VH-VL binders against Flagellar assembly factor FliW (fliW). Designs and how they scored, part 18

Target 1, 154 residues: Flagellar assembly factor FliW (fliW), of Carboxydothermus hydrogenoformans (q3adg3)
Amino acid sequence: MFILRLFSPAFGEIEADESQIFSFPEGLPGFSHLKKFLLIRHRDNSPFFFLIAIDEPEIYFILIEPSRLLADYHVELSCEQQGLLHLSEETPVLSLNIVRIPPEAKEMIINLKAPVVFNLQEKIARQIILDADYPVRYPIPLSKVKEKADAGTK
Key: E = the ipSAE of ESMFold2; O = the ipSAE of OpenDDE; V2 = 0.75 times the mean of E and O plus 0.25 times the DockQ between their complexes.

## First folded at step 10 (VH-VL; framework fv_ficlatuzumab)

Design q6 (from p2 with heavy chain Y101Q; at its last look DockQ between E and O 0.04; V2 from the best seeds 0.00; counts 0 for: pae O 6.4 > 2, unsure alone 74.2 < 75, placed apart)
Fold by ESMFold2, look of step 10:
Structure q6 (fold): chain C 154 residues (1-154), chain A 124 residues (1-124), chain B 107 residues (1-107)
Amino acid sequence: as target 1 above (154 residues)
Amino acid sequence: QVQLVQPGAEVKKPGTSVKLSCKASGGTFSDYAMHWVRQAPGQGLEWIGEIIPIYGTANYAQKFQGRATLTVDKSTSTAYMELSSLRSEDTAVYYCAREDQYYGSGSTYGMDVWGQGTLLTVSS
Amino acid sequence: DIVMTQSPDSLAMSLGERVTLNCKASQSVDRYLSWYQQKPGQSPKLLIYDASKRATGVPDRFSGSGSATDFTLTISSVQAEDVADYHCQQYYSYPWTFGQGTKLEIK
């Protein structure tokens, strides 16, 4: 049952469950005033998600789940960061990374330095700056994403 | 409306160091990468490096690795580039420029605001 | 380092003519290419990013096209204020690199 309805210029009318809404206590860089976002998966088994600002739905981010594409990428949070997200070892979490995809590009750019981490139980999220020396700009072929998405649907 | 303010000129002797400033106004400092680009008289543009304040990361062209140091002072919204072991071939206009890469939908990608540049003259 | 080569080195055009400036990369830069305008005595100004998108406030007579290694900046009807050096720049792979520039003059 859809219990949230909003309009986004990029997505049209959106009907979503309240469980897809996340609180961002500190917003996102450049958007500290935006405290609530709607998280929508692009399609079943797609690694892509959209993160849409509820109060300003023309503002959105494209996110990717790196676990199916980048086996060596590890999101390791400090104790302080885990506390800010109310995380314990049993807490269900989702870690996504912001990407940019220019029109007609063959490769997308992933921000591996600063994943967005979601507490799926309490519905809070934050962008976390990792201590590890991951790049802010990591190019990856879109063909690799399509290849892994197709394999995931089988 | 973001402005990047740089001092007009600096004169230095070879073998010394210089620390060039770039003060940002009209926006939050942490929301963009700051690039440094130089242009010798009558020549093209040469990228020196970038610093991304919110991540505390910096990237340098290999030619400047070990000689250039990029820093920021968030309290004054000022970026700095220190260049050591100056040589006469370092004589150039040094620009700072911003890139808005923390932005979501509708972001521009490129150095969309530039300072006026500082003319650094290195001569004995 | 990715070498960006612009052509021609300079050209002189009559007002109202279509201008085509070329930029070639030594290896693919995908769509990660920008164009800058630098008027005499001024700092560079962003014109085009991601190969074809106009920056805010740039007149629609400026357009960009191309991908991979071959890129073009087009000025559909050149005006007197377009006298400048034009630089292409790749931001696909570090270090960022610029072409040597093309000087546009009005006859």
Scores: ipSAE 0.682, ipTM 0.860, lowest interface PAE 1.3, mean pLDDT 88
Fold by OpenDDE, look of step 10:
Structure q6 (fold): chain C 154 residues (1-154), chain A 124 residues (1-124), chain B 107 residues (1-107)
Amino acid sequence: as target 1 above (154 residues)
Amino acid sequence: QVQLVQPGAEVKKPGTSVKLSCKASGGTFSDYAMHWVRQAPGQGLEWIGEIIPIYGTANYAQKFQGRATLTVDKSTSTAYMELSSLRSEDTAVYYCAREDQYYGSGSTYGMDVWGQGTLLTVSS
Amino acid sequence: DIVMTQSPDSLAMSLGERVTLNCKASQSVDRYLSWYQQKPGQSPKLLIYDASKRATGVPDRFSGSGSATDFTLTISSVQAEDVADYHCQQYYSYPWTFGQGTKLEIK
């Protein structure tokens, strides 16, 4: 089993399984040159993830499972979008949303318009702009985030 | 309609403990966080803490850390608050109140259903 | 902790008058502010959440406004049944905190 070792200024020394590495063919907005990212969950059962650029470990994003916070948020991809991610009915998929937590703020801002969708089988991912009318900036108080909550709460 | 049912009153001596109950009926117990709020005579409301029934995870105000314990019995849709080392200052009406734990259209946030409260009297 | 301060502490109004209750936070709570009505001898009742959203069953005469640190609960035309204590509460950050309450009476 291949183990990735990298140092991130924000996280220190990181060891991860190769199964946690995802290819972003188009990178991310503002970082199109970054094609490989490490996805790690913040803690066990935490709704938070970190997406760390492997080539530039100082670059990272905070992601969240929206289903654990938003009851009526659903990610629906077009056939074209599904094709871009090589998705089929049997493809395991993870959909996360980038969050921004301003310094000294107790509110996080979630991008609901453009989730990051992961093909867990082929280990490819893309940020997809949904057709649905979701906000780019959706604020939620940090007090509403239940880190110890299980994904089974729906 | 959804109701939260609490006992009417409890009388305790200083230094003892009390366990207050809050039984939910007519609703989905697991879809809401349960909050506990108290109100001393003639005073405002004071937040004690919350618990998420599905997981039993709780958050407390610092003032009550180590002294208040929130639990739930999912089988009976009942929430409990145990308060130890009781003092005269703990004399108050204790409310349980539910709050939606998810955001979305149609969701009502804040504590939308309250129990009738339990009057706890702590006196020697 | 975020301190919530309500004003006035009490007021007496005539039937049909416009009532304005204020709630101030020691720091920004954005829009994460609720208002509760508590009639004598009763449990609190949710009136407003997210600063301006009316809870189910709440009469139209009640409205909430404000953001960040300054919030207002307005009763456009006060009725006899509106006699109660009114509490504001922030849920921007833990611990959740309430104002000290405002007592509304009818002259």
Scores: ipSAE 0.018, ipTM 0.650, lowest interface PAE 6.4, mean pLDDT 90
ESMFold2 (binder alone), look of step 10: mean pLDDT 88; pTM 0.914

## First folded at step 11 (VH-VL; framework fv_ficlatuzumab)

Design r1 (from p2 with heavy chain G56D; at its last look DockQ between E and O 0.78; V2 from the best seeds 0.77)
Fold by ESMFold2, look of step 11:
Structure r1 (fold): chain C 154 residues (1-154), chain A 124 residues (1-124), chain B 107 residues (1-107)
Amino acid sequence: as target 1 above (154 residues)
Amino acid sequence: QVQLVQPGAEVKKPGTSVKLSCKASGGTFSDYAMHWVRQAPGQGLEWIGEIIPIYDTANYAQKFQGRATLTVDKSTSTAYMELSSLRSEDTAVYYCAREDYYYGSGSTYGMDVWGQGTLLTVSS
Amino acid sequence: DIVMTQSPDSLAMSLGERVTLNCKASQSVDRYLSWYQQKPGQSPKLLIYDASKRATGVPDRFSGSGSATDFTLTISSVQAEDVADYHCQQYYSYPWTFGQGTKLEIK
């Protein structure tokens, strides 16, 4: 069986296949030694994902897909950045942003300056620092996530 | 693991500038946000600003914009705060403090390592 | 700027007593609230972040609670080493701001 199994203190036992595994050639800032991550969507149509370090599964990040929440947020990659991610016009791409959600918080803090960009075909990813003047610490109500989810679900 | 070392004292005349240093030892310097906080004698704590080296950005409290400049020297693991147009009201202890910004979920989120502070005295 | 107001300004407690310190924000800071301990002549030390999370190495007798505008720091059984000023600090909105502090003394 080609099922990856790992134990995470936060998620318990996880089963995943190789299609959910991404290589991070440079790791993440502050975590340059972590080169392989498991990407799990929270649930169907949820904007939330979890990014779990395979070699140290107690380390994880919460990511959000901003496209449904922030109409004016645009991820524009330079030619060099596109090359580092092996991107062409046909390459399927996912762009997610790291968020911080304290327990019982009503608002989350999004890092809009540095999205994590995934090449869905070659299964590589990098955190990209945008040239645009986006904030590193952007608060957004969790109720906006619920409101958008309700409006988007039929 | 990480220590922040600051000079003990500086004495300056009004209208001059000062450049305060904060040297990090242990740990990875560039992966953190560095904050500067001051405390005037008998007063509370006042946030001056932060520098986040990986994003090449600094943020300042409005009252310090234009007077304070935060920089880092990655080769020496040293953060600097330059304060210009000094006034007697700038007399205070100036702390540098590290924020463990990039640690994953469940890590400490706050100014978790502080320097011992530099006493800046501004007088005629 | 968000103004953080602490109460009481000072208090004196007997060893082993429970201490409750209060911090109020002029507007909601959600859960983005920290507590710092500053012993005489020393720099601040982080105690609590995200309103209720204990920083590494902080004894279990320290706990934080609250949200939005009203926060408390509790010391369940005060010890002699707890003599200090205690500051709350919000990191919800720039500029980051501190309360004026509460001085804790042992009788």
Scores: ipSAE 0.667, ipTM 0.857, lowest interface PAE 1.5, mean pLDDT 88
Fold by OpenDDE, look of step 11:
Structure r1 (fold): chain C 154 residues (1-154), chain A 124 residues (1-124), chain B 107 residues (1-107)
Amino acid sequence: as target 1 above (154 residues)
Amino acid sequence: QVQLVQPGAEVKKPGTSVKLSCKASGGTFSDYAMHWVRQAPGQGLEWIGEIIPIYDTANYAQKFQGRATLTVDKSTSTAYMELSSLRSEDTAVYYCAREDYYYGSGSTYGMDVWGQGTLLTVSS
Amino acid sequence: DIVMTQSPDSLAMSLGERVTLNCKASQSVDRYLSWYQQKPGQSPKLLIYDASKRATGVPDRFSGSGSATDFTLTISSVQAEDVADYHCQQYYSYPWTFGQGTKLEIK
C-alpha cells in the first residue's frame, strides 16, 4: 500500500494513504497550477476537512460538510458538470464547501455558491459553480455545527 | 506587480450616466472579486458594490441598487461601473479594488490592491 | 447596515509616541475587520485584515486587536511616514461598510 509522506508547516509531518489523494484537473481558483491535493478529515466524525496541496504543502483549504450546518442547502449538478467529474448514479460522491475561519473567530464564512465535488471512485475533484442563487460569502456561527454523537466513547 | 489602472477624471452633467473602467494587469483577473468604493471630497470611504467574474454575480449596496451596474470584460481584464441618474452628490473619487475570495491558507483578505481612482465631477 | 464608528476623528502625535485608534461596530462583526491607511492624495492601502493579521509589507509597529464590536489599531512608535487617514472596514455582512476615518498628524 502506497503511503504518502508530506510535511506541511501548518500540520507537521503527515502520513496518508493514496486513496486520500485527489486530482484537480483545473486546480482551484487562485491556484490553477496545483493539480494534486490531499484530503484529510479533521477528526473522526468531524464535519471539517483539510485539503492540502501536495506540491505546495503550505497551501491548504478548510472544507466542511454543508449538511452539518444547513438542512436546506442542496447541490444540484448539471449534466455537463456531472460529465466533467465522470459521475454516474453509482458513483460515490462527496460534496464539501470551502470555509474561512480567522484566528479566534466565532463565526465562519462559507462559500455556498461553489462547492468542491469529489468523485471518490476515480479520485478526481472540481470546484463547481452552482446555478442556484447561493451566496459566495455566508457567515455562520461555529456553534451551529452539528456534531454526531461519538458512539465509541461510551 | 499587480496593478489596477483607472482613468484620471470624468466630468458629467446631472441626469446623465457615466461608465468608469478599471483595467487589471500583472495577475489573474478572474481569481479576484472587484470592488468599487468612492470617496467624496474630505469624506470617508463608501462601498458601492462588488462583482465576482467567475461566478457571474454582483452585490450592491442598497443605496446604489438599480442605479449602479457592475460588469466585466474577461478578455481584456477590465471591470466597469456604470452609474446612472448622476447627481451633484455623486462627485467623488471612485476606486476599484480587488479582493481574494478563494479562501486558501495563503490568501490575503481585504482589498489588497487599489486603483488610483477616477475623479468624477457632476456639475451643471 | 452595520455602522462603523471610529475615534478619535483626528489626533496629532509626536514622533516615537504610541498611537491608538479605535473602531466600533453597531453589531458584532466577529473578526472580519480590516484597517486601511490612506496617505494624502493616494489610494487606500491595506494594513490589517481579520482584525489582527498584517498585510504583506506592513511594518511591525502596526498591530490590530479586538473582536465582535470593539477594535483597535496600534502604532507602537509613530513615524513621519505614518501621517495619513486610517479607515476601518467590516466584511462580515453586506453591505461592506467603512468607518468615517481618523486623521493622524505629527506635531
Scores: ipSAE 0.858, ipTM 0.934, lowest interface PAE 0.6, mean pLDDT 94
ESMFold2 (binder alone), look of step 11: mean pLDDT 89; pTM 0.925

Design r2 (from p2 with light chain S28D; at its last look DockQ between E and O 0.67; V2 from the best seeds 0.72)
Fold by ESMFold2, look of step 11:
Structure r2 (fold): chain C 154 residues (1-154), chain A 124 residues (1-124), chain B 107 residues (1-107)
Amino acid sequence: as target 1 above (154 residues)
Amino acid sequence: QVQLVQPGAEVKKPGTSVKLSCKASGGTFSDYAMHWVRQAPGQGLEWIGEIIPIYGTANYAQKFQGRATLTVDKSTSTAYMELSSLRSEDTAVYYCAREDYYYGSGSTYGMDVWGQGTLLTVSS
Amino acid sequence: DIVMTQSPDSLAMSLGERVTLNCKASQDVDRYLSWYQQKPGQSPKLLIYDASKRATGVPDRFSGSGSATDFTLTISSVQAEDVADYHCQQYYSYPWTFGQGTKLEIK
């Protein structure tokens, strides 16, 4: 296990181990040059995560685990998508969605159309575009979250 | 740096259709939502709809559903808005505008680049 | 549709004065409100998004405030180049809608 140190303007000094680092072979749309990200859960029991670009740590995304908030939301990957992520039936997987929370907003906007899917074994991840008719801009009250996100980290 | 280039003017008769173009220059379409907004002479701005090329999804104001069709040609980085059953009330300047929809830190949220507009005149 | 109502419809100001423009939404739009500047004969330019964030390259004299239904654009010291129409726009729910505009002139 190795400890990675980096500085992020939003988070300060960060120490991370290899289990938190993911390779994004295609990057993210709008950020295709960023191939490695650090995934940090905000705190215990929080549905929120931060995804921080290792090469440009001023760039980050806020992610949410939707299962706590949206019981009817299902991420179903095609065989092709499973292959791109090197998934088999036994592979541990994490699926998170990018959100936007404007300063002092009461609702966050979730991109339900395109979750970020993590292969927890091989430490690779991709943003996947679902075939199902989910909205790109889905508002949901922050009050619905059991744990409030740290909205001051921007 | 990024520019949206639109033709200056179009003239059409009532009852016909028009297909307006919006070409991205100095950048790419793939990472942005494209919006269409019109402004009748001496009037305010009216949102027509949006298209998000990566997802192939489009949303329309109810007033334009069934009349407006938004498409993209990724190979030429050109967005199109087709408006059918034209009326004299459709006379306006039609703008295209881009929006960063990806929600990364430091991104501007809003229509941050606008074309110069195409004046559509609908008259007999 | 959410109706956005701006006030005043127009105003004339002396250089250096503080200008306050108002925008009222017919229903709660949270923080999902932007302001655009449109100079005569030009396309709109984004000034403020998320109610209070300045877009890139927008001078510090422009500031936005408000939430829910009542929003304000403030120009702390108006300059000659600020002569324009100003539009507010909500992007909380479809369809996205603009206010009718406020015309700012120098007297």
Scores: ipSAE 0.668, ipTM 0.855, lowest interface PAE 1.5, mean pLDDT 88
Fold by OpenDDE, look of step 11:
Structure r2 (fold): chain C 154 residues (1-154), chain A 124 residues (1-124), chain B 107 residues (1-107)
Amino acid sequence: as target 1 above (154 residues)
Amino acid sequence: QVQLVQPGAEVKKPGTSVKLSCKASGGTFSDYAMHWVRQAPGQGLEWIGEIIPIYGTANYAQKFQGRATLTVDKSTSTAYMELSSLRSEDTAVYYCAREDYYYGSGSTYGMDVWGQGTLLTVSS
Amino acid sequence: DIVMTQSPDSLAMSLGERVTLNCKASQDVDRYLSWYQQKPGQSPKLLIYDASKRATGVPDRFSGSGSATDFTLTISSVQAEDVADYHCQQYYSYPWTFGQGTKLEIK
């Protein structure tokens, strides 16, 4: 099994499985030259993820599962968008939203207009601009993050 | 370095419309939100609105809703603000300013690059 | 709309003195607060964002602090080139709003 080892100033030494590496064919806005990212969950059962640029490990994003914040938020992709991600009904998909959290902030700003959608089978991902009228900047208290009881975590 | 270039001045009569331009150079135009802020003589700054080119979305202050229109031309990296039904109170320096919205760890938030401003004078 | 109120409206300081500028929000804006410097006849320049982070190229004599409704911009040792209007701005919720500004002069 291939193990990726990289050093990030924010996280230190990171070891990850190749299954956690995703290709971003178009990169991300502001970072179009970055095509490979490592996706790691913050903690077990945490709604937060880190998306770390492999080629520039100092660059990372904080992502969150929107279902843990907003019950009525729904990501609908067009056929064209599905095609870009090679999605089918059988394709396992993960949809996360980029957030910013200033130091010592009690609220996060979430981008609801443009989630990052991951094809977990082919390990490709894109930030998708939704047609729905969602805000680019939506403040939410961190205290509103829904946590699920992990019965197995000792 | 990144620069936003605006015309120096515009003179208009009340009741007319003006379309101000803001040309970006030295950077990636679509990677930033473009804000418009004005400043009346001897007064503070007033936010008009923003446009995010890649999302095709714009937000306006209520005061300017229906009277200001923000647009962009991606091919020329130029942002535009059209203000209609001009009145003397619209006399001000109008700035365009960019803001990061992609929220990477290396991002600088706030309006980090400003145009030099366009002085709009509305008089009879 | 969130109203931003700065204090004082103006002040004159001697070179090398510590300067403190205040900004108060009518509502809790958490740490989504920026400070701008505007020298005479120039465009505003970003100094501080996220209440306490210095923008690139900003001297370390400038510092921002505060949260929720009360914020402060401090110049540890004021210099001649610091003569300017200073503006605070919240970006917690639309519309973005600025304070009325504080004018800093040197005696």
Scores: ipSAE 0.820, ipTM 0.926, lowest interface PAE 0.7, mean pLDDT 94
ESMFold2 (binder alone), look of step 11: mean pLDDT 89; pTM 0.923

Design r3 (from p2 with light chain S93R; at its last look DockQ between E and O 0.91; V2 from the best seeds 0.79)
Fold by ESMFold2, look of step 11:
Structure r3 (fold): chain C 154 residues (1-154), chain A 124 residues (1-124), chain B 107 residues (1-107)
Amino acid sequence: as target 1 above (154 residues)
Amino acid sequence: QVQLVQPGAEVKKPGTSVKLSCKASGGTFSDYAMHWVRQAPGQGLEWIGEIIPIYGTANYAQKFQGRATLTVDKSTSTAYMELSSLRSEDTAVYYCAREDYYYGSGSTYGMDVWGQGTLLTVSS
Amino acid sequence: DIVMTQSPDSLAMSLGERVTLNCKASQSVDRYLSWYQQKPGQSPKLLIYDASKRATGVPDRFSGSGSATDFTLTISSVQAEDVADYHCQQYYRYPWTFGQGTKLEIK
């Protein structure tokens, strides 16, 4: 286990386990040259994560785990998509969605059409375009996130 | 750096159709949403719709649904808008514009590059 | 559709004056509002997005404020090159809609 130290203008000094680093073979839209990202959770029990570019740590994305908010949202991967992520039946997988949250906004916008899917075993991730007709720009109140986080406390 | 190139003018008769082009250059073409906006002479701006090539999705203002069709030719980095059943009220300058939709840090959430527009005249 | 209403329809200002342009939405658009500048004979240019953020290369004399239904664009010290039509636009709900514009002239 190797402790990674990284400085980000938005996050300051970050110490992270190298197991939190994911390879993005095709990067992300607008950032196809960035192939390695650090994934960190915002807080315990938060549905929010940050995805921070290792080579350019001023660049990051905000991700949300939609299962806590949208019970009817289903991520179905094709056989080809599963192969690109090296997934087998036993492989642990995490699916997160990119969001935008303008300063002082009351609602965030979620890209439900294209989740980022993480192979937690091989540390490979890709943004996957779903066949289902989900919206690219889905508004949802931030108050709904707080209600679900509070209800999830154990 | 990024440029959107549109033909200068088109003249059409009522009841016909037109297919307007918008060629994108510079940057990565597939990383952007393409919007179409029109402006009748002396009037304000009217949003027609958007297409997001990487997702293959398009959204239209309700008044244009069924008349407007947005497409992309990835091999030529060209976006198209076809407008059918033309009327004299469709006389306007038609702009294409791009938008970043990836929501990363430093993203702009608006149409940050515009073509110079195509003047469509619909007249007998 | 969300109707965006701008005021005034036009105004003439002296160089160096502070200019305030208003935009009102028929229902809340949260912070999802942009301002565009359109100089005579040109296509629009993005000035402000997310209600208050300046786009790249926009002079700091331009600022935006507001939320929900009431928004303003402020030019702290108007210059000759600011002669243009100014449009607000919401991108909160489809269809995206523009205000009808405010024409700014130098007197």
Scores: ipSAE 0.668, ipTM 0.861, lowest interface PAE 1.6, mean pLDDT 88
Fold by OpenDDE, fold request of step 13:
Structure r3 (fold): chain C 154 residues (1-154), chain A 124 residues (1-124), chain B 107 residues (1-107)
Amino acid sequence: as target 1 above (154 residues)
Amino acid sequence: QVQLVQPGAEVKKPGTSVKLSCKASGGTFSDYAMHWVRQAPGQGLEWIGEIIPIYGTANYAQKFQGRATLTVDKSTSTAYMELSSLRSEDTAVYYCAREDYYYGSGSTYGMDVWGQGTLLTVSS
Amino acid sequence: DIVMTQSPDSLAMSLGERVTLNCKASQSVDRYLSWYQQKPGQSPKLLIYDASKRATGVPDRFSGSGSATDFTLTISSVQAEDVADYHCQQYYRYPWTFGQGTKLEIK
């Protein structure tokens, strides 16, 4: 079993297995050179995730399951986008959205225009720009986060 | 070393249009949102709108909707703001300013780099 | 639109004094507030973002505080080079809006 060990200033010593490592062929905006990320859930059943750059573990993103916030938010990928992620009908997919949460904030800003889509089988992920007219910056109270998981968005 | 370069001044007549440019150098153009802010003489700052090149999305203040058009040329790393139906009240210094939208831990939010501004004078 | 109101409109302080600038929002902007410094004849410069985070290169004498509707920019010991207009700006909801600015002068 492959174990990843890294130190992140924000999280300390982290140990993870290879199932939590995702390749980002194109990186992320502002960090195109970073191709490998560690995805960890904040805590059990938490809608929040941390996406940590393996090569620069000081860099991390906060992600959230959109279904925990917005019932009417749907991620629809084009055939081309599906191809880029090697998605098929049977491919397990996780779609998360990057959020910013300033210190002591009661509200978050969520990027609905460009979710991060994970192929859980091949461990490939990309930030996808949706064709739909979703806002890049959508403010929402943290108190609106649902405790129970809803059906996943594909 | 990142700079936003704007022309110094433009003079226009009422009812005409102007297209202001903002050229970025020393950085990654598409990684930032570009904001446009103006300042009338002796007044405060007024937000006009923003464009996020990577998404092709622009947002406008209602006051400028339909009259301001934000565009970008990625090949030249240049942002543009076109303002039509110019009025004397449009006389102001127009700034472009970039903003980080990465939402990463190391990101600096807010408009961290500004152009020097273009003075637009609208007079008959 | 969220209206940002700064106070005072202007003030003159002596070198070394503590300066307090206020910014009030017509509704809560949580922590999504920035402060800009604009020296005479120059473009604005980012000082504070997320209500209390100093931008790169900003001296320690500058600090931001506050949440929701009431915010403060403090200069612990004002220097001659601090003569400028100071602007607060909310980026919680579109449209982004600025305060009217506060002019800081040295006596």
Scores: ipSAE 0.879, ipTM 0.938, lowest interface PAE 0.5, mean pLDDT 94
ESMFold2 (binder alone), look of step 11: mean pLDDT 89; pTM 0.924
OpenDDE, look of step 11: ipSAE 0.873; ipTM 0.936
ESMFold2, fold request of step 13: ipSAE 0.663, 0.662, 0.617; ipTM 0.851, 0.850, 0.833
ESMFold2 (binder alone), fold request of step 13: mean pLDDT 88, 89, 89; pTM 0.917, 0.922, 0.925
OpenDDE, fold request of step 13: ipSAE 0.878, 0.879; ipTM 0.938, 0.938
ESMFold2, look of step 13: ipSAE 0.648; ipTM 0.853
ESMFold2 (binder alone), look of step 13: mean pLDDT 89; pTM 0.921
OpenDDE, look of step 13: ipSAE 0.855; ipTM 0.935

